VHH binders against Protein HIGH CHLOROPHYLL FLUORESCENCE PHENOTYPE 244, chloroplastic (HCF244). Designs and how they scored, part 22

Target 1, 331 residues: Protein HIGH CHLOROPHYLL FLUORESCENCE PHENOTYPE 244, chloroplastic (HCF244), of Arabidopsis thaliana (Mouse-ear cress) (o65502)
Amino acid sequence: SAAAVNLAPGTPVRPTSILVVGATGTLGRQIVRRALDEGYDVRCLVRPRPAPADFLRDWGATVVNADLSKPETIPATLVGIHTVIDCATGRPEEPIKTVDWEGKVALIQCAKAMGIQKYVFYSIHNCDKHPEVPLMEIKYCTEKFLQESGLNHITIRLCGFMQGLIGQYAVPILEEKSVWGTDAPTRVAYMDTQDIARLTLIALRNEKINGKLLTFAGPRAWTTQEVITLCERLAGQDANVTTVPVSVLRVTRQLTRFFQWTNDVADRLAFSEVLSSDTVFSAPMTETNSLLGVDQKDMVTLEKYLQDYFSNILKKLKDLKAQSKQSDIYF
Key: E = the ipSAE of ESMFold2; O = the ipSAE of OpenDDE; V2 = 0.75 times the mean of E and O plus 0.25 times the DockQ between their complexes.

## First folded at step 9 (VHH; framework vhh_lunsekimig_d3)

Design n3 (from m1 with F27Y D103G; at its last look DockQ between E and O 0.74; V2 from the best seeds 0.00; counts 0 for: unsure alone 64.7 < 65, grease 24.8 > 24.2)
Fold by OpenDDE, look of step 9:
Structure n3 (fold): chain B 331 residues (1-331), chain A 118 residues (1-118)
Amino acid sequence: as target 1 above (331 residues)
Amino acid sequence: EVQLVESGGGVVQPGGSLRLSCAASGYTFDEYDLGWYRQAAGIERELIAFITYGDYTNYVDSVKGRFTISRDNSENTMYLQMNSLRAEDTGLYYCAADSWYEGSFDYWGQGTLVTVSS
């Protein structure tokens, strides 16, 4: 029974008290780690799951169970919290509207009601330009809702994570599995989530950023083909690329919309349509870097990120192969 | 500093199975490459399996098809499922962690003993 610390009415909330929503996610965990390293008191909102996120506790964070799809569970998580950092996104198997909209609305409302002093929301770059994509629309609506809430907030639009490229391209290439590519000319300025976390915490401390919309972008925008080519080069092997025409994706989306149960799939496929456009998910970082007092040189490039990843793996592979050859000689 | 603690070692008959665990603490578990080493008596320590960020796995030939390396990031635990154990699998098994940013296995556990004997 986690003793509900009855904060006596009037107990001052520490400015170092942060609630991280989506703490187990790719970005959320980096936020938690960075915040802890910087001396914040971090509470993590985690959905109940069979395997508890004990690693967060091991890091020194407090874990509270709640679910954005269950708004009644949210208020208790906000007690004694100064700042909310919302990194949560719906799971692919979950209705986007339930978590990414209704849950977020509930969270923002509760935060306002409970007197949260700062709210950080992660959005998507150019979400306002793609209302046809449900996630983009929801993100943009959430931006507006947050703005209208009156909460002191920072909205950070993201372009993409370098980390996502590992599972999508690097590992499949190494495993000689098919890689799905699009001929879409879409370019994405991927960023390392650690850099995102670093910049977020810097932004958090800067009162001049209150109420602002920021875009975090990597140093270069990449096409899927360019990423694949880079991976091929670094892996020293060719990718088995299966190109899916955008037209096929569109048709698939249309077909899936006829089935109510596949609406979520259809909605996700809509994102693929954006990837088929000449859209550039990039933004100049000069002003942002100046505002935050950071140097662009301190940000990891995709080339370096992937180079380090592949170099490490190749070294390990070499070690394994060396061992295998030795075993064959003794027999 | 990353700490690694192995468990699950023991005595098993040929053809038997064991599951080793490695509990990690101190850093973002998912950012580390993890590996299993083993050291037989009188033989140098050898890498037998590894799992990287993104869950890429590979094995030394002698254990392919018999051993499975996996990890649970939510528990900060790496596993080695060992099936069809052989006498030659006897040895001290070490867990290792490497930040792929660092480029080498820098953290090691104390090891767990696996004895395959009829």
Scores: ipSAE 0.543, ipTM 0.851, lowest interface PAE 1.0, mean pLDDT 86
Fold by ESMFold2, look of step 9:
Structure n3 (fold): chain B 331 residues (1-331), chain A 118 residues (1-118)
Amino acid sequence: as target 1 above (331 residues)
Amino acid sequence: EVQLVESGGGVVQPGGSLRLSCAASGYTFDEYDLGWYRQAAGIERELIAFITYGDYTNYVDSVKGRFTISRDNSENTMYLQMNSLRAEDTGLYYCAADSWYEGSFDYWGQGTLVTVSS
């Protein structure tokens, strides 16, 4: 609208003023925390909720309420903002996916009209190859919409989060509970969300990245079975694997139940209707690392990530055992 | 700096219940391991329960089945539900946090007092 393009002359917007959308999610939290630590002025867009998002305010961020399905709520969230970082990920319900598309379109249009200087959008690697998966189709359509909008932007395609593997595999294996497996050869190059956050903020500071599409991939692509085997070795326990052939998953409603107990994007990709493909969710990182001025050796490997997780648990179990011996004495 | 604040302590009768809370500032709990320690008079602090990233939990034998540790990442808060309280549960209860990849609890609260008496 004409009101959205009215900027007062001589009132500069600070380059450190950032709006984070999806700030309570797995990646969004890391973006907010890292940006605050690096001295940014962070505003978090939060939908109205019965439980307040007080921890974001306690961290030193500003919280604003908006409903992306109500476009009239968006302009106030963007006042004084230089950069938008869009970490919002759709929920598995069908209405949520529709709202995410319409809401993102409204946000991008408002950002353009209000003179937002940079828009960072997180997409999914291979989203252009899998229109049958609604989330991938929405991500790809959003990429195209953003590119055609004329808004200065960075698009970052992601492969998968290491954080999702803890709840899906590491914990159930320690608890001797069932773990869902598959015979699909699909591989994912998982990345630590803390590395994603670090690389994103480096990219924000680099004018050579403006307008580019980047893919952030971990150092190695893993199959589901390879992840399970690694967790078994590190935990010192066999997994109770319930292996579901890809053909059965394709023709049943079991996919919805997998999605509901695993919320990570990479996990949804592993169990989506694309499991019959020989897809690799990875990309070479040499050019990206060179553009960002980062060293591949500083990236966390999945082996180290999981080793640290299991080692920490073993130490705490030893502490409980030592405390139990102390507390077993009776009068 | 991570700051931890406990609340919910008080005086209860044997067999009663209390719910302790631990709120953090400065860091996201969901990538930290969290624990509850108890200190009775004249005794060193003891770890009685912990919860990891991903919600793996474990307990010392003396509270197993009576206490439940949990967390709510959207509130950045950890809880300890204490049921069937006994006189020997009396003590100062501390919450603690660490990065799960650094090996031990590094951050501590000031403690909240639980007294189980008639």
Scores: ipSAE 0.478, ipTM 0.814, lowest interface PAE 1.8, mean pLDDT 79
ESMFold2 (binder alone), look of step 9: mean pLDDT 77; pTM 0.763

Design n4 (from m1 with Y53W D103G Y107H; at its last look DockQ between E and O 0.56; V2 from the best seeds 0.49)
Fold by ESMFold2, look of step 9:
Structure n4 (fold): chain B 331 residues (1-331), chain A 118 residues (1-118)
Amino acid sequence: as target 1 above (331 residues)
Amino acid sequence: EVQLVESGGGVVQPGGSLRLSCAASGFTFDEYDLGWYRQAAGIERELIAFITWGDYTNYVDSVKGRFTISRDNSENTMYLQMNSLRAEDTGLYYCAADSWYEGSFDHWGQGTLVTVSS
């Protein structure tokens, strides 16, 4: 029997077989890109659909099809896999219980049965504090299920993606459309998904992390007002803000329990419920950074992330040679 | 490995409509800014419309209100809908792409010819 070579710190990571679930999503693609760069043998689980997954193959990953709502499709995807990185979340049109609970339970059970050696699960910061929000409760229940499963695992709670702010604030402000604001003081520590991917792979290589719950928080927590103000400065124009009081948001949350709305609407209203509380969606990163051996200064700031986005738009607008009468942009 | 292929060019009368397509091969349009350039006789290739990561769009004034840029990531295709065409719109139309984090268009198609003539 030959044991794997255990090399000194700083040695390149040896190829290992990983399965990334949710590989075409915002976070999942960054996980795949980073894992390939670090020498992993990457398999990507994608849903059976005419989905454009060719970029994953072009990068050098293997792509397999499975549907978490159909547990019989899962075992074949796990053959020869050492580690699972689970980035999957339910689609807006799907019942949250089917994918985010039953599908994940099935995946975890299959992973244990097939001898998967490490399972990475992404959860949500403060999910234990919001049992009234179905997604939060399901994330917390999944954390407990995974902890009791006997699988070697890492649980990573996330606060929010910088990528989401582009569509929610940056683009509407550039287009002079209304954006939602609120008087809630809630702060969110958004993180660039590239940083999340980097930290995840560092965590995978560190045996001291096994079994731990980590929270990945961005370098600074931002209120909605602060994000809007930053986008205004970078766009060079005032936002058309529609402000909704916290009390109104809570009332509308209660009424949506009776609606047969699409999952998209329910997800947005559930997210509003979380943001309507007087809380901070951030965590001190000192212990996490120490455990991972990383420097906070290497994290992308929201200022830099948005500055790059707006600067690239400015370059393209200059190339257009003329200002639009209906879409004037001043900066 | 990045390949862009335009289609949909042709001959139309003034006031007519035409829809150009740009299909990507070997990559997905996700996290790419995309653009349409036009090259008329005696003129440098010029950017006439772009669509960013996050679907912000903008247009040169001469086509605003007449042209619409869009994309369908599920078909890995970008479009330019051209309405109320004028003789001045005649030219070779190119699609272009870059990663929005790279800051410049560095992937180009071969072009498709649009002729607006009576």
Scores: ipSAE 0.420, ipTM 0.796, lowest interface PAE 2.0, mean pLDDT 77
Fold by OpenDDE, look of step 9:
Structure n4 (fold): chain B 331 residues (1-331), chain A 118 residues (1-118)
Amino acid sequence: as target 1 above (331 residues)
Amino acid sequence: EVQLVESGGGVVQPGGSLRLSCAASGFTFDEYDLGWYRQAAGIERELIAFITWGDYTNYVDSVKGRFTISRDNSENTMYLQMNSLRAEDTGLYYCAADSWYEGSFDHWGQGTLVTVSS
């Protein structure tokens, strides 16, 4: 029973006290790691799991169990917190509305009520331009809600994560499995989550950024085809690319909407439709970099990121192959 | 401190099956590449299978189609399902972990003994 330290009314909240929501996620864990490294006191809001997120504790963070889908669990997590960094996203198995809207609304309201001094929210680039995509709409609505809340906040719009490309393209190509591609000319300026975390914490310390909307974008915007081509080159093998026409995706979405249980699938498919548009998920970083005092050269390129990944794998493959050849000689 | 603890070894007849487990602690499990090594008597330790943090898997030719490496990140456990075991599969099996940044396995367990005998 973690004794709820009843902070006596009037105990000053330390400016270094951060609550990270979504701490176990791809971005959240990097926020936690970076914040700890920089000397912050980090509390992690984690959904109850059979296996506790022990790695967060091992890093030196405090873990508190709560669930955004259960608003009654949120207030206790905010006691003694100065800053909230909201990295939470709904799981594919969960209704988007429950976690990404209702849960976040509850969190923001609670944060306001509890006197949180700073709130960082991660949104999606151009979410205001795609109301037809449920997640985009929710993100944009959340931006507005946060703005209206009166909380001191920073909204950061993201374009995409490099980490997501590993499972989507790199691994399937290596395994000679079909890669699903779209012929959509959509370009995405992917970022390494570590860079996002670094920039976030820099932004957090800059009072001039309070109340601002920022967009974090990678150094280059990539089409799906370009990413696949890069992976092919690095893997040294051709991809089995199955191109799904956008028209098929639209039809599938329409069909799935007829079934209530497939709404989640339909919502996910809606996101795929955005990827089929001529939409560019990129933004110039010159002003942002200047504001944050960072150099674009310090950001990891997708080429370097993927090169490192493939190089590691290729080394392991060579080790396997070398051993296989040796075994053949002794027979 | 990184800890890897193997289990599931034992004596099995040719054609039999075993499932090895490796319980991991002291590191961010889902960010590490994992592998299985084995060492037969008088032979150097050899990599027989690995699984990356991105769930890419590969095997040495001698175990392809018979062995399956997998991981459960929620339990911090890696598995090796071994089917159709052969006498030549006899050896000490080691669990290994590597950061995908390093490209080499730097952490090892104590090993579990697998004996395939008629």
Scores: ipSAE 0.516, ipTM 0.844, lowest interface PAE 1.1, mean pLDDT 87
ESMFold2 (binder alone), look of step 9: mean pLDDT 78; pTM 0.773

Design n5 (from m4 with G35Y D61G; at its last look DockQ between E and O 0.81; V2 from the best seeds 0.00; counts 0 for: pae E 2.3 > 2, grease 24.9 > 24.2)
Fold by ESMFold2, look of step 9:
Structure n5 (fold): chain B 331 residues (1-331), chain A 118 residues (1-118)
Amino acid sequence: as target 1 above (331 residues)
Amino acid sequence: EVQLVESGGGVVQPGGSLRLSCAASGFIFDEYDLYWYRQAAGIERELIAFITYGDYTNYVGSVKGRFTISRDNSENTMYLQMNSLRAEDTGLYYCAADSWYEGSFDHWGQGTLVTVSS
């Protein structure tokens, strides 16, 4: 709506000037793509690496290198920025406290000090209910820190990405390899990251959402077995399911605590305990959709998402099979 | 902007090996399905191998067991390792990329020539 916001003498800051943190990640890339398509001036904070940011520059985004574990690199990235969209998570090998807590605190403090007008933070649904999972606890603490900061913000809790299910279930089932199954009733309302990006940009333009906590949930909550069954149907293949009873997972986690093994193993086991609980990772979307002016029918279903993935593969397999039959004819 | 560049083609004797590369730029490489096609003289282009988002792979029967498709997302490069080459493998080899999610559109390379000749 407004063409510019004057934060300092000499140069107004446009409301469409955004910084995306975690821009190369699964969600961050979708945020960048959509924001550019909607006419935003997009700056991408990318960790120092060779060449992995070329596509962002080719799209028309500005790329800056910084690392949240090095707070001194942050202030320069915020010059001329109106809105920060924070999609960053730590790399698997990094300590969660360093990146997801200390780095976030530094980023939020710099944003406040530099007059950033809006900060969008992605959290995890039910993070306040699972302090035993370090990432959940840190997400919840970051939510509270952001609320107390005085920074104008939007907190968006997520339930799960449809994209993650491709490598975990779809591909192994196509390849007739083992997948992990469980009898636990835990359900997750997976959402397509493209829908998350669309809803985020709608939300950040809505001044009535400032300071609110939203949960973005997919159209349906799914158990692990329901996802496996859907992939089996779409692939035309039976899955090789290795079922791990929830009681075994809980005992293993307890032994890890007593023996004080690597934190990575304990983190995996603690999160599997959450997934094996009777917890539902979903939220009603009626009020959120009304507030954002979005129709539920616009949301991609998991059935459609996976159907498109398998349909493209099956089409190509048909093409390969036709080529093989042509080359094998002797009769 | 979007660019696919094949390399590694050449002349090789039957039974030999070649490794083709397809360097990509201008899109999110690891989110696309990637393809190798080949075209012999006077014949329509045929799909010979693909690798999907999530790294599912498959091959036409005539190359299965001899060719291996792979990719290195850190280098934005797809590869085709071709072993036990035969005269029938002669042709132009093209890489292609397509999004499986958005109703698909293709990006194509220029082609690299492979000649298998005694």
Scores: ipSAE 0.429, ipTM 0.784, lowest interface PAE 2.3, mean pLDDT 79
Fold by OpenDDE, look of step 9:
Structure n5 (fold): chain B 331 residues (1-331), chain A 118 residues (1-118)
Amino acid sequence: as target 1 above (331 residues)
Amino acid sequence: EVQLVESGGGVVQPGGSLRLSCAASGFIFDEYDLYWYRQAAGIERELIAFITYGDYTNYVGSVKGRFTISRDNSENTMYLQMNSLRAEDTGLYYCAADSWYEGSFDHWGQGTLVTVSS
């Protein structure tokens, strides 16, 4: 039981004390890792799980159990914290309203009440332009709420994660499984979550960024087709692309909305509609890079990211094949 | 500290089945490639199966169709279901983890012994 260091009333909060919400997520874990590497004292807000996120503790972070859906659990997690980095997102199986809205509101209110000095919130690029998408609406509302809270904050809008492309496209292509493609012209400037984490911590240290809205975008915006093509090239094989017409998705969404239990599915499909639009989820990084003092060259490209992934897999395959040939000689 | 702990080994008759487990700690489990190796007596350690980030799997020819590698990211555990075991499957089975992102670190467990004998 890591003794909650009861900071005696009046103990100054160290500026290096960070609470990461959503620490087990794709982005959150990278934030934790980067922050620890940079010498921060990191506390992780983690939902109670049967299998504890022991890796966070092993890295040197403190883990506190709390749940955004249970607001009463939040205050204790904020004791002695200077900075909150909110990486939490609702799981697909969870109601968006409960975690991404009510929970976030509670967290922000509690942070304000407890005198948190800095709050970092991750939002979605162009969320203000897509009120028809529940998640986008909630993110935008949260941005506003945070702004109105009076907390010193940084809002970072994200475009997409490269990590999600592995399961969505790379692996299915390798396995010669069907890949869901849309002819949607939507372009997304995917980023490596490690880069996001790096830039976030740089931003955190820059007081000039206080109260600002930033957009983090990858070096290039990609269509789904372009991503698939890239994966095909790197894998050395063609994808089995199943194209679902956007019209079918829309109809499906409408049908699913009639059933309350399928609202989550409908909401997810709504996001797919956005992807079917001529929407570009990209932003120029020139100003951001300048502000943060970073070089665009330091960011991983999707090409490099996927190349490394496929290269690694192909190497392993070669090794397996070599061993198979050796075994076949003996039998 | 990265730790891998294998379990589930034992003695089984030809044609039998075993399920090996590899419990992992100290790293972001779901972002790592995971491997099963085995080493028979007097033979060099061989890669027999792997499961990558994103759950791509592949097998050495000798175990293909008989062995199934899987992972449970929620439990930080990798599994090897071994069916139709043969005498030649006898050996020490090792779990390994590698990050394609951070470079190759070969974290090895101590292994679990599988003996297939009549």
Scores: ipSAE 0.382, ipTM 0.751, lowest interface PAE 1.6, mean pLDDT 86
ESMFold2 (binder alone), look of step 9: mean pLDDT 79; pTM 0.783

Design n6 (from m4 with D30E D55E; at its last look DockQ between E and O 0.79; V2 from the best seeds 0.60)
Fold by ESMFold2, look of step 9:
Structure n6 (fold): chain B 331 residues (1-331), chain A 118 residues (1-118)
Amino acid sequence: as target 1 above (331 residues)
Amino acid sequence: EVQLVESGGGVVQPGGSLRLSCAASGFIFEEYDLGWYRQAAGIERELIAFITYGEYTNYVDSVKGRFTISRDNSENTMYLQMNSLRAEDTGLYYCAADSWYEGSFDHWGQGTLVTVSS
């Protein structure tokens, strides 16, 4: 039976063997799902917890447990892995954690030591320009650490997720709740996380991308007011907007710094102040699209994304009201 | 493999409460719309509540104010809290799912029975 089998000692790690860190997050789930659909062998790093992430296993991924604060748990997660896709980042509503920086450094160092062939890191556009925002400073420091590590890597700066706008604006406007607003000219080129995942996997397969820093920007940069107005049009309802002047936000931030045990609140206020400023979170995508071999027209626009969301709700509301009318006939 | 598994059905007195659960697997849970359908004897199943991607909720008039739909995206589970139960709430309760791009439910559980009787 051995006559038909070629045995190669020390078989090279297959380029399709991927570890996804942060696999349960908004972007991470999309990365895992798309990588599995494209035929990758996907391993998901999950922090130990009472309720394991069984849905990742049900998709066909393997799940490994590690605690990034305990560096000795990391090397086993990397055995047989060619590429790490690091989606682990705090959501805007989550506290900033210095220990997560040290854990990420340990992960990168282990990846280098274990011979990982490629490390994909998601950063934030303009992170080098806003050291007052701890999340952005941590992202920028991680970019520099990767550059100095000698690890083959791709850094992808993101501008914003369309997914975040659903909870921030679309749903509250439908529910006639207050939403945060500002007259500031800051703009964000939101991208659908499905498009981010698609572009990432294309970039992963392109050796010309190795060592590069890319910014993934959605098709159009939007102000907060433009997003609110779009949601109002699509929902057919006026928003109840609460607008706070930047000077008030700065005073509030200063006051929360005097309360030594509210640093998370101050960090969130600093980030919200950036979003109420003149900052632009967008980049031209012509060169990136050409390098990746993709067409701008294939990307979902925010208009289409939100139109589909509201149209889906309206369809379900119509069905629900038809069921109510039908049920009333029998009573 | 897409699966939806209901639990929490049972027998309860009129005016009582019951909490249904729907455990989901095989899809990106938070990006799906979810719903509860009810099927009473001799009646076609009817949508009684839905919760969207992003947690917009709505209800059929007969249960509004008494039932609350919710979801826990970290546990891949949808819930239906049923309060002030009435005899007409008796039936087989199904959870359903669809991607929010589709606009119609196309995945179903096998149902959990709720009986409201003295």
Scores: ipSAE 0.505, ipTM 0.824, lowest interface PAE 1.6, mean pLDDT 80
Fold by OpenDDE, look of step 9:
Structure n6 (fold): chain B 331 residues (1-331), chain A 118 residues (1-118)
Amino acid sequence: as target 1 above (331 residues)
Amino acid sequence: EVQLVESGGGVVQPGGSLRLSCAASGFIFEEYDLGWYRQAAGIERELIAFITYGEYTNYVDSVKGRFTISRDNSENTMYLQMNSLRAEDTGLYYCAADSWYEGSFDHWGQGTLVTVSS
């Protein structure tokens, strides 16, 4: 029974008290790590799962079980919290509306009711331009809802994560598996989540950023083909690229919409349509960097990120192969 | 602190199967490369399989087709399914982990003994 520390009415909330929602996610974990490293008191909102996120505790964070899909679990997590950093996204298996909208609305409302002093929300770049994509629409609606809530907040629009490229392109190429490519001219300025976390914490401390909408973008925008080509070069092998026409994706989406149970799939496919557009998910960072007092040179490039990844793998492969050759000599 | 705890070792007959487990704690499991080493008596420790961030896998030739490395990020556990075991597979099996940023396995478990004997 975690003793509900009855904070006596009037106990001042420490400005260093942060609740990270989505703490186990790709971005959330980096937020937690960075915040702890910088001396914050971090509480992590984590959905109940069989294997507890013990690494968060080991790092020195407090873990509280709650679920955005269960709004009644949210208020207790906010007790004694100064700042909320909302990194949560719905799982592919979950209805987007439940977690990314209803859950977020509940969280924002609770935060307001409990007197949270700062709220950081991660959105998607150009979400306002793509209402046809359910996730984009929800993100944009959430932005507006947060703005209307009266909470002191920072909205950060993201373009994409470098980390996602590993499973999508790097590993399949290494395994000589098919890579799904689109001929879509869409360009994405991917960022390392560690850089996102770093910039977020800097932004958090800057009172001039209160109430602002920021876009975090990587140093360069990449097409899928460019990413594949980079991976090929670094891997030293050609990719087996299967190009799926955007038209096929559209048809598939239309067909899936006829089935209620596939709505989630259809919604996800909608995102693929955006990727088929001439949309550029990039933004100039000059003003943002100036505002945050950071240097663009300090941000990891996609080239460097992938180079490091592939170099690591190649080293391991070499070690593995070296062992195989030794075994052949003794026989 | 990074902790790795191996389990599942034991005595098995040639042609038999074992499944080793490595329970990990103290780090972001999903972001780490993981590997299995083994050390036979009088022989240097050797890397036999690894699984990277993103779940790229590879094996030493002697275990290819027989062993399967896998990971469950939700359980912070790595596995080694060993099929068609041979006498030469006898040894102490170690779980290893490293950040893909580090480039080398720097964290090791205590090992679990696998004995293949008729």
Scores: ipSAE 0.560, ipTM 0.856, lowest interface PAE 1.1, mean pLDDT 87
ESMFold2 (binder alone), look of step 9: mean pLDDT 79; pTM 0.789

